# Designs tried in a protein design chat: VH-VL binders against q86l99r1233to1411. Part 28

Target 1, 179 residues: q86l99r1233to1411
Amino acid sequence: SNKESLPFRRDVIEKVINHLRENSLDTEGIFRLSGNMESVRGIVKSFAHGEPNLSFEVHNISNALKHYLRSLDPPLIPYEFFLMLLDARKNEDAETIRNIFWKIPSDNRVVLTLLVDLMVKISENSNVNKMNSKNLSIVFGPTILKPRTPTLDRMALMTETQLQCGIIQTFIEDFHYIF
Below, E stands for the ipSAE of ESMFold2; O stands for the ipSAE of ESMFold2 at other seeds; V2 stands for 0.75 times the mean of E and O plus 0.25 times the DockQ between their complexes.

## First folded at step 11 (VH-VL; framework fv_adalimumab_6cr1)

Design t2 (at its last look DockQ between E and O 0.89; V2 from the best seeds 0.00; counts 0 for: pae O 2.7 > 2)
Fold by ESMFold2, look of step 11:
Structure t2 (fold): chain C 179 residues (1-179), chain A 122 residues (1-122), chain B 107 residues (1-107)
Amino acid sequence: as target 1 above (179 residues)
Amino acid sequence: EVQLVESGGGLVQPGRSLRLSCAASGFDFEDYAMHWVRQAPGKGLEWVSAISWNEGYIDYADSVEGRFTISRDNAKNSLYLQMNSLRAEDTAVYYCAKDMGEDSYGSGFDYWGQGTLVTVSS
Amino acid sequence: DIQMTQSPSSLSASVGDRVTITCRASQSISSYLAWYQQKPGKAPKLLIYAASSLQSGVPSRFSGSGSGTDFTLTISSLQPEDVATYYCQQYNDYPWTFGQGTKVEIK
């Protein structure tokens, strides 16, 4: 792609997630509805520089988090875990998913726990915000769980996307078992 | 600054094929879902097809399913529509539309091209 | 498929009039609805997204309201440049569908 990759900054992501926990649980369509494209770009740059600028309405912040996470290389869930997580999901094996999660590097695990906890909180208020676990999994599946080399087969790519979403949905619905 | 430029329209006989292209600039094309929307002369808008940012979700209107194929090349900032087995009912202006969102959900079409005319006539 | 029904199909009004266009979904679409303006010979232009959010650069005389199945686009004071066809569009579920359009003219 022609987009530059961004460095993983644990402290930035923690600040952004905490801000969203305080400001987004009642927001309809959070993570689904878009923000202003120019604002989102500027916010993402502030994340990459280690100085998160959170003086924007909440949809701009949530969208900036999505774009930042998608731009990480390596991704939040490191590449080596991709195939084993997809296989565990395909076999409906939540115990193996839990075991794989605990092998993820410590800084990534902390951030992933905070992110999924935010998604649990949002989904528990879905009667207000309209974002249940399935909705959130569609947003975050391919964003944080990616292959090192994307497949060129369109049917395989669609199947992988369904499995990526399924893993995130499992994280949300089985949060207390896995995390 | 955002531009979407469609090309590849023209006059063809029923049963023939055409390939439409859309060249995108002024935004990070690889971050957004893209759509084709068409408008028959003097008629309303009809959604034709969608493709998510990572190509993990693709969908079509029933009227074109099995005949049309949407694709994208994120390295070239380009969206495509392969139209096979064209029918008179496919006659329309075809618009390339940028979704505000990335995935299968979307948020509406914040930018549109000016369209390319496809005429299918005996 | 979710059907979107606009009313009226056409209207004529005077400059300065309040204009109301309604859109009804055949099933609930929450707030996942957009409104577009299309002038003759031009591409559609986004006015409203998420049922009530005004797109950047759109005049404040345009507003949207509603959720569930019943939605309204309002032009508080019709201007000569507002002569166009207006479309609603749901993005709750595929296939995405548009209303049939409302042609607005000045009498």
Scores: ipSAE 0.525, ipTM 0.837, lowest interface PAE 2.6, mean pLDDT 91
Fold by ESMFold2 at other seeds, look of step 11:
Structure t2 (fold): chain C 179 residues (1-179), chain A 122 residues (1-122), chain B 107 residues (1-107)
Amino acid sequence: as target 1 above (179 residues)
Amino acid sequence: EVQLVESGGGLVQPGRSLRLSCAASGFDFEDYAMHWVRQAPGKGLEWVSAISWNEGYIDYADSVEGRFTISRDNAKNSLYLQMNSLRAEDTAVYYCAKDMGEDSYGSGFDYWGQGTLVTVSS
Amino acid sequence: DIQMTQSPSSLSASVGDRVTITCRASQSISSYLAWYQQKPGKAPKLLIYAASSLQSGVPSRFSGSGSGTDFTLTISSLQPEDVATYYCQQYNDYPWTFGQGTKVEIK
């Protein structure tokens, strides 16, 4: 691909999450509805440069966060945690998921905590915003948890995606136990 | 700047196969869900199939499930539709369409190709 | 499947007229609705997404409204270049479905 990885900027992500916490909890379809492609591209560039431009309609900002997180290499949850988290989810083992979370590097863990806390707040207001824990897990699962080497087997890809979503759903639903 | 170019259409007998291709340029193809949408001559639009950015979600209209296979090659910025066991009712212009979103939810089709005609006739 | 019903199936109006096209979903689709314009021999073009959000480059005379089951596309002052067929489309649940279309002509 022609696409380059983007630098991990904890301070940028924190600013964007705080902005969304203040401005998106009542927004229908937040993280599900898309933004304008050119606006989202420009916002992502501002994130990568360390000076986030948040003067856009909220769907463009939420989409920019998704695209920025997806462009991180390594991902927000580093590659070495992928298989162990999926295995723990397959066994429905929340204690092991919690133990793995606390082994994630400190900066990544802080950002992940803020991100999942935002998702908890959104899901608690899902009667208004229509985004429950399952909806958010579909958006964020493959975005922040992905394998180092993607499989070419379509059935395995679909199974991995379901488990990736399940991990995020567990993070949201068991937030206070895991985090 | 954004372009979607379909190819592979033509005249084919019932029961035979065709493979459609869609070449994408002007955007980060690997970031978006992609779809096939068809339009029979003089008729309305019908959604055919979807594939998410990472191929983790794939779905089909009931009328084509089991006969059609959607796929993508993100390294080549290309979308494909393998159409097997073709029927007369599959006759249509086939469009590739870019989703505004990336996953199974989507938000609408902000860019469309020009379409490629598939005619299934004995 | 969610069925989308447009009204009217066709209309003819004068340049400058206000035109409304309605779309009804067979069940609630929240705000997950798009409007497209299609001219003969051309691919559809996105006008409105999320029921009321105007796509980049679309003239401001186009607007969308509604939520739940009842939706409206409005052209505030019809122009000659607006001659086309208009489709609504839901993206609440798969399979995604389109309305049957509304053909708009100039008198």
Scores: ipSAE 0.496, ipTM 0.833, lowest interface PAE 2.7, mean pLDDT 91
ESMFold2 (binder alone), look of step 11: mean pLDDT 93; pTM 0.947

Design t3 (at its last look DockQ between E and O 0.86; V2 from the best seeds 0.72)
Fold by ESMFold2 at other seeds, look of step 11:
Structure t3 (fold): chain C 179 residues (1-179), chain A 122 residues (1-122), chain B 107 residues (1-107)
Amino acid sequence: as target 1 above (179 residues)
Amino acid sequence: EVQLVESGGGLVQPGRSLRLSCAASGFDFEDYAMHWVRQAPGKGLEWVSAISWNEGYIDYADSVEGRFTISRDNAKNSLYLQMNSLRAEDTAVYYCAKDMGEDRYGSGFDYWGQGTLVTVSS
Amino acid sequence: DIQMTQSPSSLSASVGDRVTITCRASQSISSYLAWYQQKPGKAPKLLIYAASSLQSGVPSRFSGSGSGTDFTLTISSLQPEDVATYYCQQYNDYPWTFGQGTKVEIK
């Protein structure tokens, strides 16, 4: 990766998620449609500095959140949980996924809960915003659940991506059981 | 300043191979999906292939599937198209196109290279 | 595959005229449509994304509208530099597909 990793800032992510909850539930293509690249870059910098600038059109904010989460090292779901979550998803084992979620560090759990709750609210309004649980899982799977060392095997990458998406889809669809 | 520079085009005989390259600069290449789009002389635009930011999703137009392979090297800010078993109908200018988005969904192509001409002729 | 049909195939208008180009999808694509301008010998340039969002640096005389299957690109006051071929493109489903293009000329 050629770009600088960013620090995890729980307070920033909470503010951004709450802003999106207030402003994005009726927005068509939220998290799927893009914003202005230069605006998104500037917003991401404001996240890293601890006071998010949210005075932008909502697609710029949603895209900035995606880019910020992608740039975290360690990621929102810490690296040590990657393989066990993928294995649990491969076995369609929601109980194990729930047990693993509760082992994630507390600050990360709070943020993940808020993020997935936002996705649940968006998906419940998908007849308006066109973003169901599968759509959102494709957006967020590889963004928040990453291996410590990416593989170079193309088929393994495709399989991992499908499992990463499946885990996020399980989080959304089984929210009340897992969270 | 965003730049996309294609190279590797040329005149080749049917059945042969070419490898196209696209050098990217002025944006965080690893954050975006990338595509190849082609335009036969005097004709319209045809989408050829896509690759997501992390390479976890790859897709091809039916006309090239099985013959073309898209790849990227995020460390080198480079996109590639390996073109095997070339046919006359593959004759086109090939454009490297930046997606506004990251994943399989995308949002359209906000930046394009200048194109590289591939001519497939006996 | 989602077929995109543009109308007209070509048009000729005077400087200052309002120009309208339509694009019809063979099935609903929500708002997942882009418009491009291509001048002879040049790469395409994005004008509109998400059916109606104006790309940075594009003059405000360009606008897009529509959702579902019927979309419109409007040039409110045609300028000499707007002579080009215009393409719509859906990004709802793969394969992504373009309209056939609309050539715009000055009378």
Scores: ipSAE 0.706, ipTM 0.898, lowest interface PAE 1.7, mean pLDDT 93
Fold by ESMFold2, look of step 13:
Structure t3 (fold): chain C 179 residues (1-179), chain A 122 residues (1-122), chain B 107 residues (1-107)
Amino acid sequence: as target 1 above (179 residues)
Amino acid sequence: EVQLVESGGGLVQPGRSLRLSCAASGFDFEDYAMHWVRQAPGKGLEWVSAISWNEGYIDYADSVEGRFTISRDNAKNSLYLQMNSLRAEDTAVYYCAKDMGEDRYGSGFDYWGQGTLVTVSS
Amino acid sequence: DIQMTQSPSSLSASVGDRVTITCRASQSISSYLAWYQQKPGKAPKLLIYAASSLQSGVPSRFSGSGSGTDFTLTISSLQPEDVATYYCQQYNDYPWTFGQGTKVEIK
């Protein structure tokens, strides 16, 4: 059975991203390495209630952010933009991706900008932290960009996942053009 | 309390099929990657297959590719391994393993089931 | 495939001894390495992840170190309940691979 979706709280996400920006750029495997499951659960609850508890080792915070973002319904990139973005990525059309980004609701755009800027900063230090743009796109693609109704076809799901990751990779690599 | 309970093992003849199940409880199964790992009698551990949290990444060891199919049903908190064209070399205890991570990268196996024995013998 | 080579293949030590097991990767795996303990007839149990992070509930006498290609599991003071086979495992790239194991016994 499905667990409950969580509310979107822009102010919480901003605080968490700013904390990670200050504390994670030199951290090996950030967003790839896991934290303690019980700690992560507790931190996610604090995000959902609007009072983020950031007094934890940085991997617990990064994992809590991933789990929180995955639990949002609607997702950070609203469902309405899913097919448009995938089609634009399939055609390698960064200009259309940029145009779609600017149609996303303002609060979501601000959070996306902060999140992708964090990913840019991490990827620029990938010699130290081991997380390049492709690594980060695999972590965040399906987390923030997902269909309202997932496909049941395995081959289509694999292609869809590749395109989801590709959109996030494009956001990171073309950040200053798109954002 | 995290629990993983495998079932479906048994004695089968070569060329036959078997389906393993793993029932998960005590954690949000839909958030994590899941794996099958096997151990032949008296031998070491061998990774068999992985499936990401959203099923967007699936991979297999070369020794089972084309014969085994991993799947999951997040609504039922269950992981499966369909094993076709079984060979004597597939004889092992099969473990259901929870990844600490969600995607293809993972972070190691923080919880394991107790395993189910598959014996493939003429 | 990334080969993981453990040393020694077996060892025997007294209660209270410091025990060191090494694991070498055939190519760099950064810190993407886990250590497991397995007792006969039982499933493996995670001890260390990310090369050096102690799993919750694991006694502090266990520690891990290393990065790149050379990794070490240390038991600072061997206890009777530590009799087991220990495996390292890389999760840098697929296929994920385990070391051959190190059997630890009490004299």
Scores: ipSAE 0.671, ipTM 0.888, lowest interface PAE 1.9, mean pLDDT 92
ESMFold2, look of step 11: ipSAE 0.629; ipTM 0.871
ESMFold2 (binder alone), look of step 11: mean pLDDT 94; pTM 0.952
ESMFold2 (binder alone), look of step 13: mean pLDDT 93; pTM 0.944
ESMFold2 at other seeds, look of step 13: ipSAE 0.681; ipTM 0.889

Design t4 (at its last look DockQ between E and O 0.83; V2 from the best seeds 0.00; counts 0 for: pae E 2.8 > 2)
Fold by ESMFold2, look of step 11:
Structure t4 (fold): chain C 179 residues (1-179), chain A 122 residues (1-122), chain B 107 residues (1-107)
Amino acid sequence: as target 1 above (179 residues)
Amino acid sequence: EVQLVESGGGLVQPGRSLRLSCAASGFDFEDYAMHWVRQAPGKGLEWVSAISWNEGYIDYADSVEGRFTISRDNAKNSLYLQMNSLRAEDTAVYYCAKDMGEDYWGSGFDYWGQGTLVTVSS
Amino acid sequence: DIQMTQSPSSLSASVGDRVTITCRASQSISSYLAWYQQKPGKAPKLLIYAASSLQSGVPSRFSGSGSGTDFTLTISSLQPEDVATYYCQQYNDYPWTFGQGTKVEIK
């Protein structure tokens, strides 16, 4: 791995998500538009050290959250759930997806619930912020749901990417059923 | 410091192939979308192709689709453009560009290489 | 494809002048627009992203404004080092497209 894995800090992620809930619902392109690379890297460091620095423009904070979540090892949705979730999505089986969600470790479930609830709130205001459930799923699918060993097959990668996004889209659209 | 260094340009006849490379350093290459942008001599900028951070999304300008293939090797911090069936209108300086974002939408190109010249002439 | 039309194609101004370059999109691109500066013989350099956000290290005399279809790059007080060609670029939808460029010269 070329990138350093970062420690899972539930309390940090909760603070960051709460900040975004208060500051991002009207923000056009939230999670789509980028922040400044130097600022984002510095904010990610602050997350990893347990003292989140949120005194930045909101796009820098949202991008730092994406980068932090992507750097977790194991990912927010632990590796052992990857194939089960993709298979359930391929079969369009929301009940199985819900059952798998409740098997995820409790700290991860709390964070995932807060994160997906944020995405629901953003998507409900998509007429203003331009970020619907599909758009958010593209951002977060591969970020939080990853295989233990990445495939080398390009066709399989494309199919997995579509299924990863589909899982997150299901989480958003069926939030109250699953969570 | 962010650096992007292109290579592989040259003078070729129409119908031939070239492979461009871009070596990246000074940032976490695997986190960002990457692009090729070209500029014909004395002309403006033209976007050529994009590839997302995880290779899950790839797109091309209509003028090159089917002839050019973008790829990346995150372990080698390298971006590539395979250019087949070259035409005179492909003559340009080709720039490697870092997106500020990860996804295929991006937010703009915050770093550029100095470019490599491709000349397609009969 | 979304066409980006810049105006003017070129201009000459004196040091200290306010310079305005406009960019019009053929359809709404919200705020998904960037401005680049390209000095002779050099690669382009990002000035503005998200229509109005100033890139780090870019002098504060540069500003961007607009949303939807009409966008403006302003240089509040032209300096000798601002001699360049300026490009707008939309990233709303693929294919990403650039304006044709505006060459800025000093009289």
Scores: ipSAE 0.488, ipTM 0.818, lowest interface PAE 2.8, mean pLDDT 91
Fold by ESMFold2 at other seeds, look of step 11:
Structure t4 (fold): chain C 179 residues (1-179), chain A 122 residues (1-122), chain B 107 residues (1-107)
Amino acid sequence: as target 1 above (179 residues)
Amino acid sequence: EVQLVESGGGLVQPGRSLRLSCAASGFDFEDYAMHWVRQAPGKGLEWVSAISWNEGYIDYADSVEGRFTISRDNAKNSLYLQMNSLRAEDTAVYYCAKDMGEDYWGSGFDYWGQGTLVTVSS
Amino acid sequence: DIQMTQSPSSLSASVGDRVTITCRASQSISSYLAWYQQKPGKAPKLLIYAASSLQSGVPSRFSGSGSGTDFTLTISSLQPEDVATYYCQQYNDYPWTFGQGTKVEIK
């Protein structure tokens, strides 16, 4: 990454997710359609400083959340859980995925629960917003679940990406079992 | 100020190889999907290839599949196109294009380079 | 592959005229459509994304409309600097495809 990592601010993420839950469920292409690059950059800075500025059109806010979460180091799902989750997903083992989720630190679990709940609500309205669980998993998989050391093997990277997306898709589709 | 600068074009004989580069600046290159789009002289636009922000999704037009390889180096803010087994119909101006979005499905190209000409002639 | 068909292939209009260019997709692409302007010897420039959203810095005389299969780019009052070729492009599914272009000239 050529840009600076950003601090994890649970309270900021909660405010942003709550705002999106109130304003994005009917928005076509939410998390898929882009925002204004200057606006998104400014909003991300406001998140990092602990004072989220939400006085923007909703696509700018959703894109800022994506960019903020990607800039976290460690990521929302801490590095030590990466390989365990990918292995559990490869074996289609939702029980193990649930067990791993409950070992994640509590602040991260609260934020992850709110984020996945938002994704569930968006996907339940996908006939309007066009964002189903698969679409949302593509957005958030590599964003919040990533390795400490990225692979240089292109084929392995493509497989890894599909597993990352699959884990998030499992979170959405099995929300009530896992969370 | 967003800038995309292509290089590596030129005159080459059929069957040979060429490597295009695109140097990006003025935005967080590692956050966005990137594309190659080409335009044969006097013709319309043809999408060639895409690569997602994290390199996890890559795709090609049928006409170049198996011959062209897209890659990126996020540490160097650079996009590449390795073009092997070149044919006369590959003659075009090749544009580097920034996607507005990050993921493999695209969102539109908000910035383009000025292009580099590739001429494949026997 | 999703085929994009533009109409007309060329047009000629007077300064101040309302100009309409249409683009038809061979299957539904929801609102995942962009419009580009390309002047001779230059790279394309994004005008409209998501079918109807105006890109930053594009004059308000440009607008886009439509969803599903039928889309329209409108120039409400043609200006001399609008002489260009206009392309639609779908980003619903790979491979991405462009319309064949519409050349706009001043009479």
Scores: ipSAE 0.542, ipTM 0.838, lowest interface PAE 2.6, mean pLDDT 91
ESMFold2 (binder alone), look of step 11: mean pLDDT 93; pTM 0.945

Design t5 (at its last look DockQ between E and O 0.87; V2 from the best seeds 0.00; counts 0 for: pae E 4.2 > 2)
Fold by ESMFold2, look of step 11:
Structure t5 (fold): chain C 179 residues (1-179), chain A 122 residues (1-122), chain B 107 residues (1-107)
Amino acid sequence: as target 1 above (179 residues)
Amino acid sequence: EVQLVESGGGLVQPGRSLRLSCAASGFDFEDYAMHWVRQAPGKGLEWVSAISWNEGYIDYADSVEGRFTISRDNAKNSLYLQMNSLRAEDTAVYYCAKDMGEDYYGSPFDYWGQGTLVTVSS
Amino acid sequence: DIQMTQSPSSLSASVGDRVTITCRASQSISSYLAWYQQKPGKAPKLLIYAASSLQSGVPSRFSGSGSGTDFTLTISSLQPEDVATYYCQQYNDYPWTFGQGTKVEIK
């Protein structure tokens, strides 16, 4: 079935990220293991309405955040930054990635900083939660960094996905330089 | 109610092709990674291929790489397996399986179809 | 590839018996292990994920334990409807691999 695009609600995302920071760092497979499908749908609706319902098991909350971010249009990293970031990643140019990040609108930058900081904290505890920077980049790469017009060429799509993941991995691993 | 319904199996000679289909309903198909898993008659389970929700990750078992192509049509809630250059060892029941997650790293198969039989013999 | 070895390959037990099936991974898979039940002529059904988490709708007599390389599936009191083949599966990394199966019968 087709999903509706959801509105960007900075205050909701901040509340959800703070909840996960307090409750998920020791959780094995966080963002990798799925939640209950019906519960996750209900939680995503609560995010869209501006009243996040966080009284659920933590995998339902993390899964809901992932689906909420995937449903944003425009995405968390606005469309106009997509090609610039991918080109910078192709050239392995972290300085250019940093410069592009600081051009992103302020509300999006604040949320992205909080989200990547959460991923840094999770990856630093990967001996317990089993989610390293590569694992997290696979989850979040295509979730928050998307082209306006998806390619129909399968080889190009696979290459773009690897670059999207690489950018998020760079954000995590070079967090203090970029952010 | 989640349903996965495979079709397209049959009897074919070695070297020929078949295309399997899987019709999905009861969940948001576009959010999830999907798999093909096969089971030779009287034998155990063998993972065949996976495709991520956005088609950005695709992988195959070594035994089928280069011969099989997984694909999906999210508008039609359908998963496909194009099987070329079929061999006797490809004889199996082929199951469509739903990953709990959207990428091929992630999760066990929480729902399975009933399977479609492919028989490859001279 | 991560090899999964189940034991025993088959067993017979009486109704009410405690049944234990083991699964060993050739390298650590943390807790990324699932158990499936397959009744004759049917598709597999997920019982346990993350080594010990019970899938919804699965009877509470089923339980799983283990981490790293050694895992068990336990049926606390075997019932006639539990006649099936049971498979473990690792999902730590591709390719996904399954144990060879354990056939459970009632004597």
Scores: ipSAE 0.347, ipTM 0.758, lowest interface PAE 4.2, mean pLDDT 90
Fold by ESMFold2 at other seeds, look of step 11:
Structure t5 (fold): chain C 179 residues (1-179), chain A 122 residues (1-122), chain B 107 residues (1-107)
Amino acid sequence: as target 1 above (179 residues)
Amino acid sequence: EVQLVESGGGLVQPGRSLRLSCAASGFDFEDYAMHWVRQAPGKGLEWVSAISWNEGYIDYADSVEGRFTISRDNAKNSLYLQMNSLRAEDTAVYYCAKDMGEDYYGSPFDYWGQGTLVTVSS
Amino acid sequence: DIQMTQSPSSLSASVGDRVTITCRASQSISSYLAWYQQKPGKAPKLLIYAASSLQSGVPSRFSGSGSGTDFTLTISSLQPEDVATYYCQQYNDYPWTFGQGTKVEIK
């Protein structure tokens, strides 16, 4: 079934990211291992209503954040930035990626900074949690950076996915330069 | 209630093609990676192919690469396996399996269909 | 490819016995290991994920342990309904691979 798109709620996302920052850095497989499907669905509803319920095991919270971000329309990185970011990544142009990041609307920038900072902290502890920058980029690339109209060409879709993941990987690995 | 129902199996001659379908219900199909896993009669399990939730990552076992094509239709909650140039060693029960994650890793496979038999013989 | 080797290939035990099945990976897979039960003529059923986490609805007599390369599935008190073939599966890296299976029977 197709899910209805959800509104961007900066205050909810900030609370969830802060909770994960305090509770997930030592958690093996965070954002990779699943939660309880019914619990995750209920938590996502609480996010959409502006009343996040964080009284669950950390895998349920991380999965709920992932599903909530996937359901945003427009996505966390607004549609107008999609092609320029992918082109900058294709050219391996981190300076242009940085310049584009600073043009993103302020509320989205704050949330994106908190989210990527969380990913940096997780990846720095990958000896324990087993989630490196590549693992995290596969989770978050297509989730937060996507085109307004998806391509129907399978080769183009594969190329876009690689570039989407590459952008997130660049954000993580060059965090202090870009952010 | 999560259900996966495979169809399209049957008896086919070597070199021919067959298309398998898997109808999914009881979960948000578009959020999850999906797999095909096969089991030859009396043998163990062999992973065949995976497709990510958004179709951006697709992988195949070496034994089927270039002959099989996995695809999905998220609007129809359906997974497909196009099997071309079939060989006797492709004879197996083919299972549709749901990954717990949104890509082809982040396993395990928490739900399986009952399978559909493909028999390749002359 | 990460090869998964199960031991034993088959075993026979009495009702109430403790049963242990081992699975060895050809390289470290951290804790990315699952166990499945398959009864004759049925699809596999997930028992254990993340090496030691019990799937919902699975009886507490099943447990898993291990990390790295060596993993164990334990049935603390074998029951008649546990007659099945058991498979381990790694999900650390492509391609996803299974052990060859362990058939468990009642004497």
Scores: ipSAE 0.374, ipTM 0.768, lowest interface PAE 3.8, mean pLDDT 90
ESMFold2 (binder alone), look of step 11: mean pLDDT 93; pTM 0.946

